# VH-VL binders against Poly(ADP-ribose) glycohydrolase 2 (parg-2): the designs that were tried, part 37

Target 1, 213 residues: Poly(ADP-ribose) glycohydrolase 2 (parg-2), of Caenorhabditis elegans (q9n5l4r222to434)
Amino acid sequence: ENWKLRETNLLPDVQVFDKMSIEETALCTQIDFANKRLGGGVLKGGAVQEEIRFMMCPEMMVAILLNDVTQDLEAISIVGAYVFSSYTGYSNTLKWAKITPKHSAQNNNSFRDQFGRLQTETVAIDAVRNAGTPLECLLNQLTTEKLTREVRKAAIGFLSAGDGFSKIPVVSGWWGCGAFRGNKPLKFLIQVIACGISDRPLQFCTFGDTELA
Short names: E, the ipSAE of ESMFold2; O, the ipSAE of OpenDDE; V2, 0.75 times the mean of E and O plus 0.25 times the DockQ between their complexes.

## First folded at step 21 (VH-VL; framework fv_flanvotumab)

Design z01 (from w05 with light chain D30Y; at its last look DockQ between E and O 0.79; V2 from the best seeds 0.00; counts 0 for: pae E 6.7 > 2)
Fold by OpenDDE, look of step 21:
Structure z01 (fold): chain C 213 residues (1-213), chain A 122 residues (1-122), chain B 108 residues (1-108)
Amino acid sequence: as target 1 above (213 residues)
Amino acid sequence: QVQLVQSGSELKKPGASVKISCKASGYTFSYYAMNWVRQAPGQGLESMGWINTNTGNPTYAQGFTGRFVFSMDTSVSTAYLQISSLKAEDTAIYYCARHYDYDSYGWPFDYWGQGTLVTVSS
Amino acid sequence: EIVLTQSPATLSLSPGERATLSCRASQSVYNYLAWYQQKPGQAPRLLIYDASNRYTGIPARFSGSGSGTDFTLTISSLEPEDFAVYYCQQYSDSPPYTFGQGTKLEIK
């Protein structure tokens, strides 16, 4: 809460990946581009980042039953979900496939903690939704209120990690930049700031749009 | 600049038909669904339904099936509302309004047409 | 179909006063609620979306709150131009996105 009063917030180590997806990582905190209602449209035919992540690890859906509307100062952490399938495509081109090595790495039993959980964390943070023209959306995002909200949201999500996660990388990407019409450069910077606040390295997946990062 | 410009007022006899146009400009037409809203004199707003601007598939609200037809022409970024077998009770202002429809999540109507008055009188 | 009920039907206030308008949903709409303002002879304009987000160009005196089934539009200090009809709308369910019946804010 007092992050604005800090004299210095160090810049985190930032690595940018052009081809890697968030869900290909293990022993990391994977960011879920969440809706205010956890899981989004996973039960309604949704097929974007959050829905795909939940369908890859169906156990995550239990969290939907345990959570209501996510508050502005709230993030949801899900640890130890097993990966059951891989996929190709996105949205209307989404197809499910047999699990591949790039996703099954998360299922390594050697990564289990003292509680028997896979040490892969998914942190759900919901972004502000923007309505209007691209300019109107940008102007909305640049208000002090919305900037503060988004920085806090990301910071809370990145800080929520337990002892086993406090120094491991945050793996994220274009949070809120799809359906929610967020500005990519701005959302990148917000997450860099949040990683600085949380003292965690950032692995940023651009999905082929590296020039913007 | 985003604009939705509707056709002018209409005066019709009962039993006639009317076709209202809503021309969109200043944005990618297919990224936004087009909604139709009816407002009878002195009454509130009634959602009539919407048309998918990618597929052309219309969805009608209850009470607005049969005589009401949504259509579009992507080549001119225009949506149409046709009302057949007009009744006196169809006298109202009809609005077109867009909502973002790139995903399956609901969105508000951020831009509206200026409205088209349809008067049905014998 | 989700039904939105607004109250009061009519609200009579003077410039400078605080206005509080209510919108109740028949079932939870989460935060997928919008408020619109309509002046005579004009199309509605979007004021608030997602329950509490002011749309671009909307004065700070307008604020929205609530989640689930109960929502409130507040105008902290009424200006002469604020006297109009206000509608709430939900967009949580499949279309149609239903409206409340409206609240008329009139000058006392």
Scores: ipSAE 0.457, ipTM 0.818, lowest interface PAE 1.4, mean pLDDT 92
Fold by ESMFold2, look of step 21:
Structure z01 (fold): chain C 213 residues (1-213), chain A 122 residues (1-122), chain B 108 residues (1-108)
Amino acid sequence: as target 1 above (213 residues)
Amino acid sequence: QVQLVQSGSELKKPGASVKISCKASGYTFSYYAMNWVRQAPGQGLESMGWINTNTGNPTYAQGFTGRFVFSMDTSVSTAYLQISSLKAEDTAIYYCARHYDYDSYGWPFDYWGQGTLVTVSS
Amino acid sequence: EIVLTQSPATLSLSPGERATLSCRASQSVYNYLAWYQQKPGQAPRLLIYDASNRYTGIPARFSGSGSGTDFTLTISSLEPEDFAVYYCQQYSDSPPYTFGQGTKLEIK
């Protein structure tokens, strides 16, 4: 209830990156663009962002076995996963690759916390899927109900796994904008607001969309 | 605006064939699979299966793998349901409905045709 | 094939009352569950999808809840136009996306 008042007073530090992918980062909270079922279609041959992430970091597949379907006010935090492989392509062009330096940045042992975990958090948040025509999708996302749900989900996710991650950047991108048909400017603003609520800087990866860079 | 317009009612005798059309407009035909749904008089909705509008490959629900054929003509954005060797129990309203076919996830049927009544009587 | 069982089969209520309709799946469909309204002589109309996501243009009195195997459609205050048959549908894995048998909501 107090967070609505704080929302009007704070703008977070935001940095926008054109050519960086979320999985190339370390010392951050990396946002997994989750299906409501953690891991999405990774065991069934799915190949979008969440599925690729879980294929690169098999330790995250243990979370599939331990978790129920995520509710609207829930997010899942995974700290310290190790990267074992890289990839090329996406969706129907996805191919396994041996690990590369750009995908192994989070494996740096100097980033380990007091419990021996790599100090990189992966936070899974699911987005609303938007049926209908392009106009119906946009109108659905602009309802108070949907805006509130999306802001709350993101804010819950961005409230980190502990003080070791406070002020460490949230690294995100076009959450829910692919197959789930989220509006890119709107989803960006939702995440800016959520970072303001959670008092976290935002590092936003546009991956080929230059209008916000 | 998105529309699915189906062909008109059919009155047939047992043993005949029927071909129902469903013409789509207002959207990119290949982005949505086309489903067929049967509703017998006084009964509920029964999924018959769908056709992949990118490949033309049909998938049939259990019980619809013999006399029912899904096809399409992408040049006119039209899906077809053909029923051969009609039986009295084929009397029903047949709906076409689309679902978004972009990823490996299922999607709801957001737009429906108006339905085509097929009556089979001796 | 995933079987959806709706209850009750018939629900008799007056305008202004709250309606609660249930749909139970034979196995988990996660949140891939939709609700449709069908009036006599009309095609079904999408109301709710992904268990709780209200479709564009659907009044706020309609809400959906549940996940896994147990789902509920609630109409908070019935209007005269709400008396119809309601179907749930699953669209998880196992390609023949199936419907429940329907709940008829009728005027008492």
Scores: ipSAE 0.014, ipTM 0.613, lowest interface PAE 6.7, mean pLDDT 76
ESMFold2 (binder alone), look of step 21: mean pLDDT 93; pTM 0.949

Design z02 (from w05 with light chain T56Y; at its last look DockQ between E and O 0.74; V2 from the best seeds 0.00; counts 0 for: pae E 6.5 > 2)
Fold by OpenDDE, look of step 21:
Parts: sequence; C-alpha cells; structure tokens
Structure z02 (fold): chain C 213 residues (1-213), chain A 122 residues (1-122), chain B 108 residues (1-108)
Amino acid sequence: as target 1 above (213 residues)
Amino acid sequence: QVQLVQSGSELKKPGASVKISCKASGYTFSYYAMNWVRQAPGQGLESMGWINTNTGNPTYAQGFTGRFVFSMDTSVSTAYLQISSLKAEDTAIYYCARHYDYDSYGWPFDYWGQGTLVTVSS
Amino acid sequence: EIVLTQSPATLSLSPGERATLSCRASQSVDNYLAWYQQKPGQAPRLLIYDASNRYYGIPARFSGSGSGTDFTLTISSLEPEDFAVYYCQQYSDSPPYTFGQGTKLEIK
C-alpha cells in the first residue's frame, strides 16, 4: 500500500484491440467486471460481461460459494476454468453457441501448469456504482476518495497474479462503464495506472469504441 | 437539471378520486423507473410501488392494490398516481421519485418530487 | 418482504457531537442500502447509497458502513442543519424498495 510513495511508476505497454474480446485470450489475466457479490446475476438471468464469463466456464460458479461480499481491498482470482461454450450478442441479444476456436484456445492442455490448471486467470474486481445525473456521476468518480479506491482495486487485482502470471498481460476493457455508469476515459486511465503499478502490460478491448480509448 | 414537479395539493371528500401528476424533465424519461412513496402525517416513508417508464407496466406494493393506479404519458414525460374511493386514511403526502432502471439490480431514489398533499375530509 | 429496523427511534444530541444510527435488515441485502435525510416540509434527500457511497454534494461528515444485515450511518460532527429524520432503504429485493421506520435526530 505504498504505491503513493514510489518515486516513479512506469507507464505500461498498452495495446488496444477494437474487435477482440477479453474471453478470446489465453495465457493471460482476464479481468472480470465484477459485482460486489461474485458472479453478479448469473443465477438470475444476468447477461452482461461477468455473467457471460461465468456461463462460459461454469466451474467458476464454485467460487460464488466460497466468497461473500467483496471488500474494497479485495480481488478474487480464479485460475484454470475450462471453456465449454461460446456466445453471440450481449444482454438481451445474448445467444449461446457451440464453442469456437477463439474461445477454445484457452483449453489447450499444453498450457497446464504444475498443478494441472490451465494457465488462464480470471480476476474479479468490482467497480463503484454511480448514481445521479451524468455530471454527478462523473464528479463522484473524480473525488480523491473514489479515484483512490478504484486505482487500488485495479492495482490489487492486477498484482494478485502468482509466479506464473506476474509478467503476462492483463486483458481488460470498459470496467464499470456499463450498468455501473463509470466514465470510459477515466476507467481506461485508472487501469493504465494500475498496470503501471503492477508492472504488467495491458491489452485493452474497446469492443468497437477505440476512438474513446 | 433534473426536476420532478408534482401537481398541487388536493382536498377531497371520502369516496372521491384524485389524480396526482409528476412531470419529469432534464433527463431521458424512459431510462428511469418512477416510484411512488406515501407519507402519512407524522409517519415514515412507505413505498407504494413503481412504474416501468418503457413498458408502462406498474408494480404495486402490498396494500396498494385495487384503488391505486400508476400510469404515465411518455409524450409529456409525466407519471400519474390515481387513487379512487378515497378514505380518510389516504390523507398523506405522496412523492414521486426516480431510480435508475438499467439492470437487474436496484438503485436508490436520487431525485424526488416536492410532494403532493392529499387531504381526505368529510 | 425485507424489513428494515432502525435504532434508536429518537436520538438527542448537541451540535458537534458524533451521531451513530443503525439499520438492521431481516435478511441480507448485500450492500444495496441507502440512507436518506428528511427535514420538515421537504422531500427526502439521498445521502448514502450502496451502504458506503456518499452521494454527490453530501458533506464528508456523513459516512455509511456495513453489509449484509447491519448498517450504520455516522455523522462525525453534527451541524445544526443535520437535525432531521433519517431513513434507510434497501433495494436488494424486488420492488417495493422498503424503508426503515426512521430515526429522529433532535437537538438535545
């Protein structure tokens, strides 16, 4: 918790992808845009990023049983979940499909570690939800308290990697920018800072909104 | 600037009907659900239910079915509460309040109307 | 239906003192808990949401804590304008989003 005392924090290598999704990556840390309670609405018909990720890898649901409400200084790491299905659409347009090569790449047995786990990590970090008008939401996010909270949350998540993950890319996107009404540019910068703190490269998925990044 | 402006105070006889309006401005009406809250004199806040501003579908709390009707007119960004067969016990301040309606999770009431006093007296 | 119970019913304090208000839920509401302030003749005002998030424009002396079933609103140093009725509300369950019965914070 002494990142503020560092003389310098180097900017990480940042790659921006317009058409790649977080779930298409292997041998990396995939960021789960999590709710306070892990899994969010996966058992309640939810169909956004976290729920989709958990339904792609149902084994992740076991983690729901092992976790309570996520604390501000807590991140949850899930390693080795097998991908069983692919999907199309999002939210109300979500449809499930037979697993495709872009998602099955994670299931490569050659990627298993000494414990027999696939070396794909999912890190769940919950963002602050923003209430009010668009301006009020933005101003709330720009407070020292909220900025610190979000930077620390991301940093903790990105630092949680074990030896096998310490230098591999963090794959993320518009964390907290959907239902949670986060500001996209701000959340991008927060994650860049967090990757700098954790000394990890960032692969940022914009999902077609590259200009904003 | 977000505003919820309610209609004025009402004085009614028992058995009569009243219709309160809540006009929204300064935001996209359909992105927020509209809630109704009752507060009897000297009492606490009581949730009456809410209306989906996209579908117009009302949801009523227990105890607020039958005589209470939520409606809306999207063309004027206005929600309505109608109370029929008024009783003395319906004397209260009625508030409209919005909450963000995006996902399956709830949201707080961030903006409120100024309230409408309904007095039912013989 | 989730029932919220606030305590105490009335809290008598002086300006400058610390106020601690409690809200207990009959079942877990995770962090989906809000606090409102209501002054006489006014509509309620949102203070805290998601248990600990201060709404925009709310003074730093207001803070919320808790998760699950036990929640607390704290006013670190009371100002004269803080004497009012405070309500908690849960929005974890399906509507209606129920309120507590309120705590009246009055001048001693």
Scores: ipSAE 0.773, ipTM 0.903, lowest interface PAE 0.6, mean pLDDT 93
Fold by ESMFold2, look of step 21:
Structure z02 (fold): chain C 213 residues (1-213), chain A 122 residues (1-122), chain B 108 residues (1-108)
Amino acid sequence: as target 1 above (213 residues)
Amino acid sequence: QVQLVQSGSELKKPGASVKISCKASGYTFSYYAMNWVRQAPGQGLESMGWINTNTGNPTYAQGFTGRFVFSMDTSVSTAYLQISSLKAEDTAIYYCARHYDYDSYGWPFDYWGQGTLVTVSS
Amino acid sequence: EIVLTQSPATLSLSPGERATLSCRASQSVDNYLAWYQQKPGQAPRLLIYDASNRYYGIPARFSGSGSGTDFTLTISSLEPEDFAVYYCQQYSDSPPYTFGQGTKLEIK
């Protein structure tokens, strides 16, 4: 269960997307920006990335019933969930919508593996929340303890691929950078490092709202 | 950097009113709700409620819905607690404290004012 | 209203000893629990938030654990400056966020 962190020169292939949502992808490992309790506020009216994903794929709600709070060394993988709906809006403007082709890409039966599962993986990883001033938030994230935790969590998540996923791209974005106040350049670099460790390409979705150092 | 500076101690007679100020600096005032916390002599911390600094809407804890009024002046980044019809049992230290109010999740109180002692005695 | 019950009310220990303080919630607060330290004449200061996350600048001897309804604050080796009153606080629902009644940690 323990692993040794080593300095490495492995640089993954990185692609950056301004317009694509993570849930619009197929044949990839999609990163769920999870709460410690899987599903976040989806059962309580929350409407950010994780909650939207779980509303689109209600089969993932079963994982809420089967899982407790994630530990720092844990990530949760869900393979083959079917997309039943689309959405418009975000947070307080979120509305259910009839499924559209761009949101149903992962439902393609030709993408099913030899066990009949849709070949799309969702991996849930939680970030730490950062209290304090903007400077204190950054300094907290730069401590050895926090950096090690975040790199380890992302690496474990990116390595937790199910059968048939080990070399396909990881699709992620601003993990922990919204309400959890993660520093965007730092969280991006952490995920690049984690993809280098896991030997997987990174597809990074900025969702159009980026400010880089 | 971040500071919450409260007005000075007050000595009041029963039946009077008091208005405590809490001036915020070093951060964007509207991103943090302002809480008021009471601590009677020798007793623990008691949340009185909070004011939404974006809308100005107060929320009062049970037992604080009558004589206690939260207000603010965003032009000077200051929150206020007014207590009317003071009673001896209102003798306490009153703290302001902020919590991040930007999402649907709760946050701890990361910065506190120094406290304002209100003494009610005849 | 969620009630937080702290125990013991008073804990008498010597410097160098390990302190364990308990906080129990009347219903689940998930991990939305903080610990504060208050010295006489001072405002409380944040030590631990989200049950186990140490706030910036807090010494490593302070640690928190627990989830749901049962939480602990541990001070691994007491220093003279650690003798104070400690409060837990929940923030799992909308404000107002409630506090425990406090545990006084004093020199034996």
Scores: ipSAE 0.052, ipTM 0.620, lowest interface PAE 6.5, mean pLDDT 77
ESMFold2 (binder alone), look of step 21: mean pLDDT 92; pTM 0.945

Design z03 (from w05 with heavy chain T28Y; at its last look DockQ between E and O 0.78; V2 from the best seeds 0.00; counts 0 for: pae E 9.3 > 2)
Fold by ESMFold2, look of step 21:
Formats: structure tokens, C-alpha cells, sequence
Structure z03 (fold): chain C 213 residues (1-213), chain A 122 residues (1-122), chain B 108 residues (1-108)
């Protein structure tokens, strides 16, 4: 692709949220911090961000059956999934919960577009996995190869909007910063650049990490 | 700086026991499972199994469910491999190696111990 | 149990040549495949993980490719220090993870 030719774009509008989770938003593009195989470990007992999202919205599991491994220049968009449950905890503490208003707001029929789809897009993008010590992980992420891959992946995902999603914010967070050990400031900057390329506002959920905000 | 330091080589008679240590440093011990890998003279690498450093629960590969025991002491960040009733066929280099074990994803072995040669001779 | 078969068993080449090493899995391991290098008297060291990701400090002449059941390690221009035994390892599914039998890369 011609990503260097896009470097002159103005910086996107960025809003930072301390307490909000991505999956409680509506009328936006929610970023799924995905495994290269859609759904991650959801069928195998995984219990972090992607797996929780798929457990809340079991309709998204149909996409697992329809998709092969995502390539570095691919992203998967799922529009209009219905939220059937809430949750508490994460990973080893994760528990199913009866749906609550903070999650069910996405199911409002007044948010459906002209084709009957709920106007909430979930875009799955996978991150690079980083082995080694914290320093080795950072140095790997700073290579031209890894930076280019991560910027391109995010930009492709952020450009996945269909009709009815123009100018709607991308809602994201610490993509790849958990088990895949991404550097938080770096992953934030990568997503800012990607939103600049896609000409989309960014709403960034820090999940309680206030040093960036 | 991550290090896995194993105990020194051992020369044993058939029927004896040996206990190999693998002392970890430079990282959070409970974030990584500890694996044991055998390499007989002139042969390839053979996974023996692993120990969950959070629970202490060992898992053994097929063929290693008898005389081989994995254990650990979290207070000194050390994993152990004990081999009882040693046979001549147990002559090999035994390696410890870690893999990231913080979620359900598989991870490669990024750091290895230097190996411990166990020689069993009559 | 997932069996990894490496080929060739021995590869004899000269410095400057391109080496191509194969690893075939008995069933799909997705991209959960690593390559290790082992020199005589030393522990193995990680070269490539997740089929194609170069580990920190590994020279660019090493590259990995493949997915599913067929994987390749390529060394674009051999250096004298690259002559060693190379192992592939799968880490799909639960431990214990399995290794291929090795490919010896030797100087011709």
C-alpha cells in the first residue's frame, strides 16, 4: 500500500476516557483486540477482552465459522451484533452476569439503520505477540517492520466502516498491551496515526491508567 | 536480565536417584511455566512436560509419567526435576525452559537453562 | 499428539548460500510454530516464533514462513556461525509442546 503518501493528514480528534470500557459504547466502531483467528480462545476457555465480547454477543461466533486466519493487511468487521449478557471480572475471575443497562443500550432498535442493522460495528484487529523481557518486547515493537505492520493493520481496521458509520468515532484502548505485551504509549500513538489515516475521531479507553490522559 | 541456572552434571549408578535444580532470576517466576526437555546423546529435543508455577501442578508428556517428578520452591524461584530408579537410557542432557503462561495462548520457549548432563553407568 | 517432521535431515552448504529448512506438522498448528538453533555444547536458542516473527537480536537473514501444516525456515546468506542443528516446535493446544527431530546444517 501507499501509506507513506498519507502521512500529511492532520491529527485526528482524540478523546480519552478513564472509566469506560469499549464494549459498553453504542453508535461507534468498537475495536476487538483480536487473535489472528477470530474469537481467540472463546471456544477453548479464554477470558480476556475478545473472548468476553464474543461471550456477550454469541451471534459473533458465527463469524468464526466463516473466517480463516486474518493476514497482516486484513481486518474483520461485524455489524449489528446483539448483546445477550453482561459479565463481571476478567481472565480467571470472569463470571457471566445477567445483562445490565450499560451493555444493553447497544440493543436499542432506534439505532438500527435502513437495513435493520444495529449501528454498532465491531472491528477485529490482531496485534503482534512480543516475547522476551520488557525491554526486548519494546525494541521489537520499534522495528520498522513491526511498526509498519501495526500501523497498517489498525488503519485497515479503522477504514472498515460501512454506510451509516461515516465520521462515527473509533473506540479503542490498550490494543495488544495485555498478553501480547505491547508498549502502551507506542500502541496509543499507532492508533492515533491510524485514525489520522482513516480520518476518524478516536475515543480511547485507558481503563484506569491515567498517566497518558 | 533473565537467567535459568541449572545444577551441575551428575554421574550415577543404575537404580540411584537424581534431583536437578533450575533457579530462575530476573523475572516474575509465576508468570511463566517451567518446562523440562531431554536430549539423549546424539539425539534431538524431547519435551518431558511442565509445571504450572502458580499452582505447582505438573503435567507429564507421554512416556514420562512414572519415574520423573517435577516440583518447585517459589520462595527461591526454583524448579526441580527428580528422576528415580535411574537406567542407562536416562543418560542425557536435561534442560529447563520457560514459556509465558499468563493466559490460554501457547507461547514458545524464550529462555533456556544451560543444561545438566546426567550420566548413568554400571 | 502432534508430530513434527523436519526435512532434510542434513543440509550441506557453503557460507553465502541460501538455506531452506522444512517442518511439517501431522495436523494444523495454525501459526504456533517456533524455530530454534542449537550449537554443540549449548542450549537451544529461539530464532523465530509464531511462524514468521523474528526474536529480538536475530539477524534479518533468518526468516520463517508457512501456516497450518507446512513451515519453512530460510537463511538468505549463510554465515559461518549459522552451521548448527535447527529444531521446529509447535505450541498449539496445551503443553507439553513437541519438537521436530532436527535438521543439521553443516559446512560443505
Amino acid sequence: as target 1 above (213 residues)
Amino acid sequence: QVQLVQSGSELKKPGASVKISCKASGYYFSYYAMNWVRQAPGQGLESMGWINTNTGNPTYAQGFTGRFVFSMDTSVSTAYLQISSLKAEDTAIYYCARHYDYDSYGWPFDYWGQGTLVTVSS
Amino acid sequence: EIVLTQSPATLSLSPGERATLSCRASQSVDNYLAWYQQKPGQAPRLLIYDASNRYTGIPARFSGSGSGTDFTLTISSLEPEDFAVYYCQQYSDSPPYTFGQGTKLEIK
Scores: ipSAE 0.012, ipTM 0.568, lowest interface PAE 9.3, mean pLDDT 77
Fold by OpenDDE, look of step 21:
Structure z03 (fold): chain C 213 residues (1-213), chain A 122 residues (1-122), chain B 108 residues (1-108)
Amino acid sequence: as target 1 above (213 residues)
Amino acid sequence: QVQLVQSGSELKKPGASVKISCKASGYYFSYYAMNWVRQAPGQGLESMGWINTNTGNPTYAQGFTGRFVFSMDTSVSTAYLQISSLKAEDTAIYYCARHYDYDSYGWPFDYWGQGTLVTVSS
Amino acid sequence: EIVLTQSPATLSLSPGERATLSCRASQSVDNYLAWYQQKPGQAPRLLIYDASNRYTGIPARFSGSGSGTDFTLTISSLEPEDFAVYYCQQYSDSPPYTFGQGTKLEIK
């Protein structure tokens, strides 16, 4: 919690991917753009990043039963969830499909740890929701309180990795920039800072919006 | 700058109809649902329902079905509330208010119209 | 339907005093709760959203807390312009979003 007192924080190795999705990766920490209540609207017809991730790996839903409202200094780690399906589209265009090689790579038995878990971690971090005009939303995010909250949230999430996940890549994207109306450049920078704090490389998925990154 | 500008005060007889307008400006109209809130004299805020400004689909609260009709015209970024068969108890200030509606959980009403007083008197 | 109950109905205080307003939900609304201020002859304005987030332009003396069913709006030191009616609103359930009955904050 003394990250503010550090004399220097090294910039992490950052790789930007235009076409790769977070769900295509293995042997890494995948970031779940979470709601305060884990799983979000997965049981209510939700069809954005968190809900899609949970429906791809239904075993993750057990974690919903074990968690209440996520606190500001809390992140949730889910390790070893098996991928059962792939998908196309997003939100109202979401369709489920037979699992494809790009997602099934996570299911490789050779990736299992000493406990028999697939060494793929999903870390759920909830973002601040922003209301108002785009400018009002940005101004809200730029307050010391909100900046600190978001940096700490990301840092805690990225630091939560066990020994088996130390130094492996964090795979993320536009955290909180959809329904929560976060500012993309700012959220990118916050995650870069968080990866610097956690000493982990960042693989950033832009989903076709690479110019902004 | 975001603005919701409502039509002026109305004085009507019982049994008549009234149509209130709420013109939106300064933002993309279809990204925000438009809500209607009633406030009787000296009373609290009462949600009447809302209209999806993308599809035009209205949703009415209990007690606001039948005589109340929400509509919109995207070409002029305007939402409308029509009340038919007016009663004395319909005397109130009616507000339009927006909330962000983009495949998400609920959002607060961040911008309000100035309100429209409807007086129903014989 | 989620019912919000505010208390007290009326709160009489003097400028400079601390005001504490309560809003209780009939069922959990998580943190999907907002507070509004309404002055006479004016439309309501948003003060707090998501239980504890101060809206843009709202003075720091306003703060919100709570989750689930119990929520509180606090005004640390009342200013003359703060005397008004305050409403809570939940937006956890499907629209329409319900309001509390309001708390009138008046000058003692």
Scores: ipSAE 0.480, ipTM 0.817, lowest interface PAE 1.1, mean pLDDT 92
ESMFold2 (binder alone), look of step 21: mean pLDDT 92; pTM 0.941

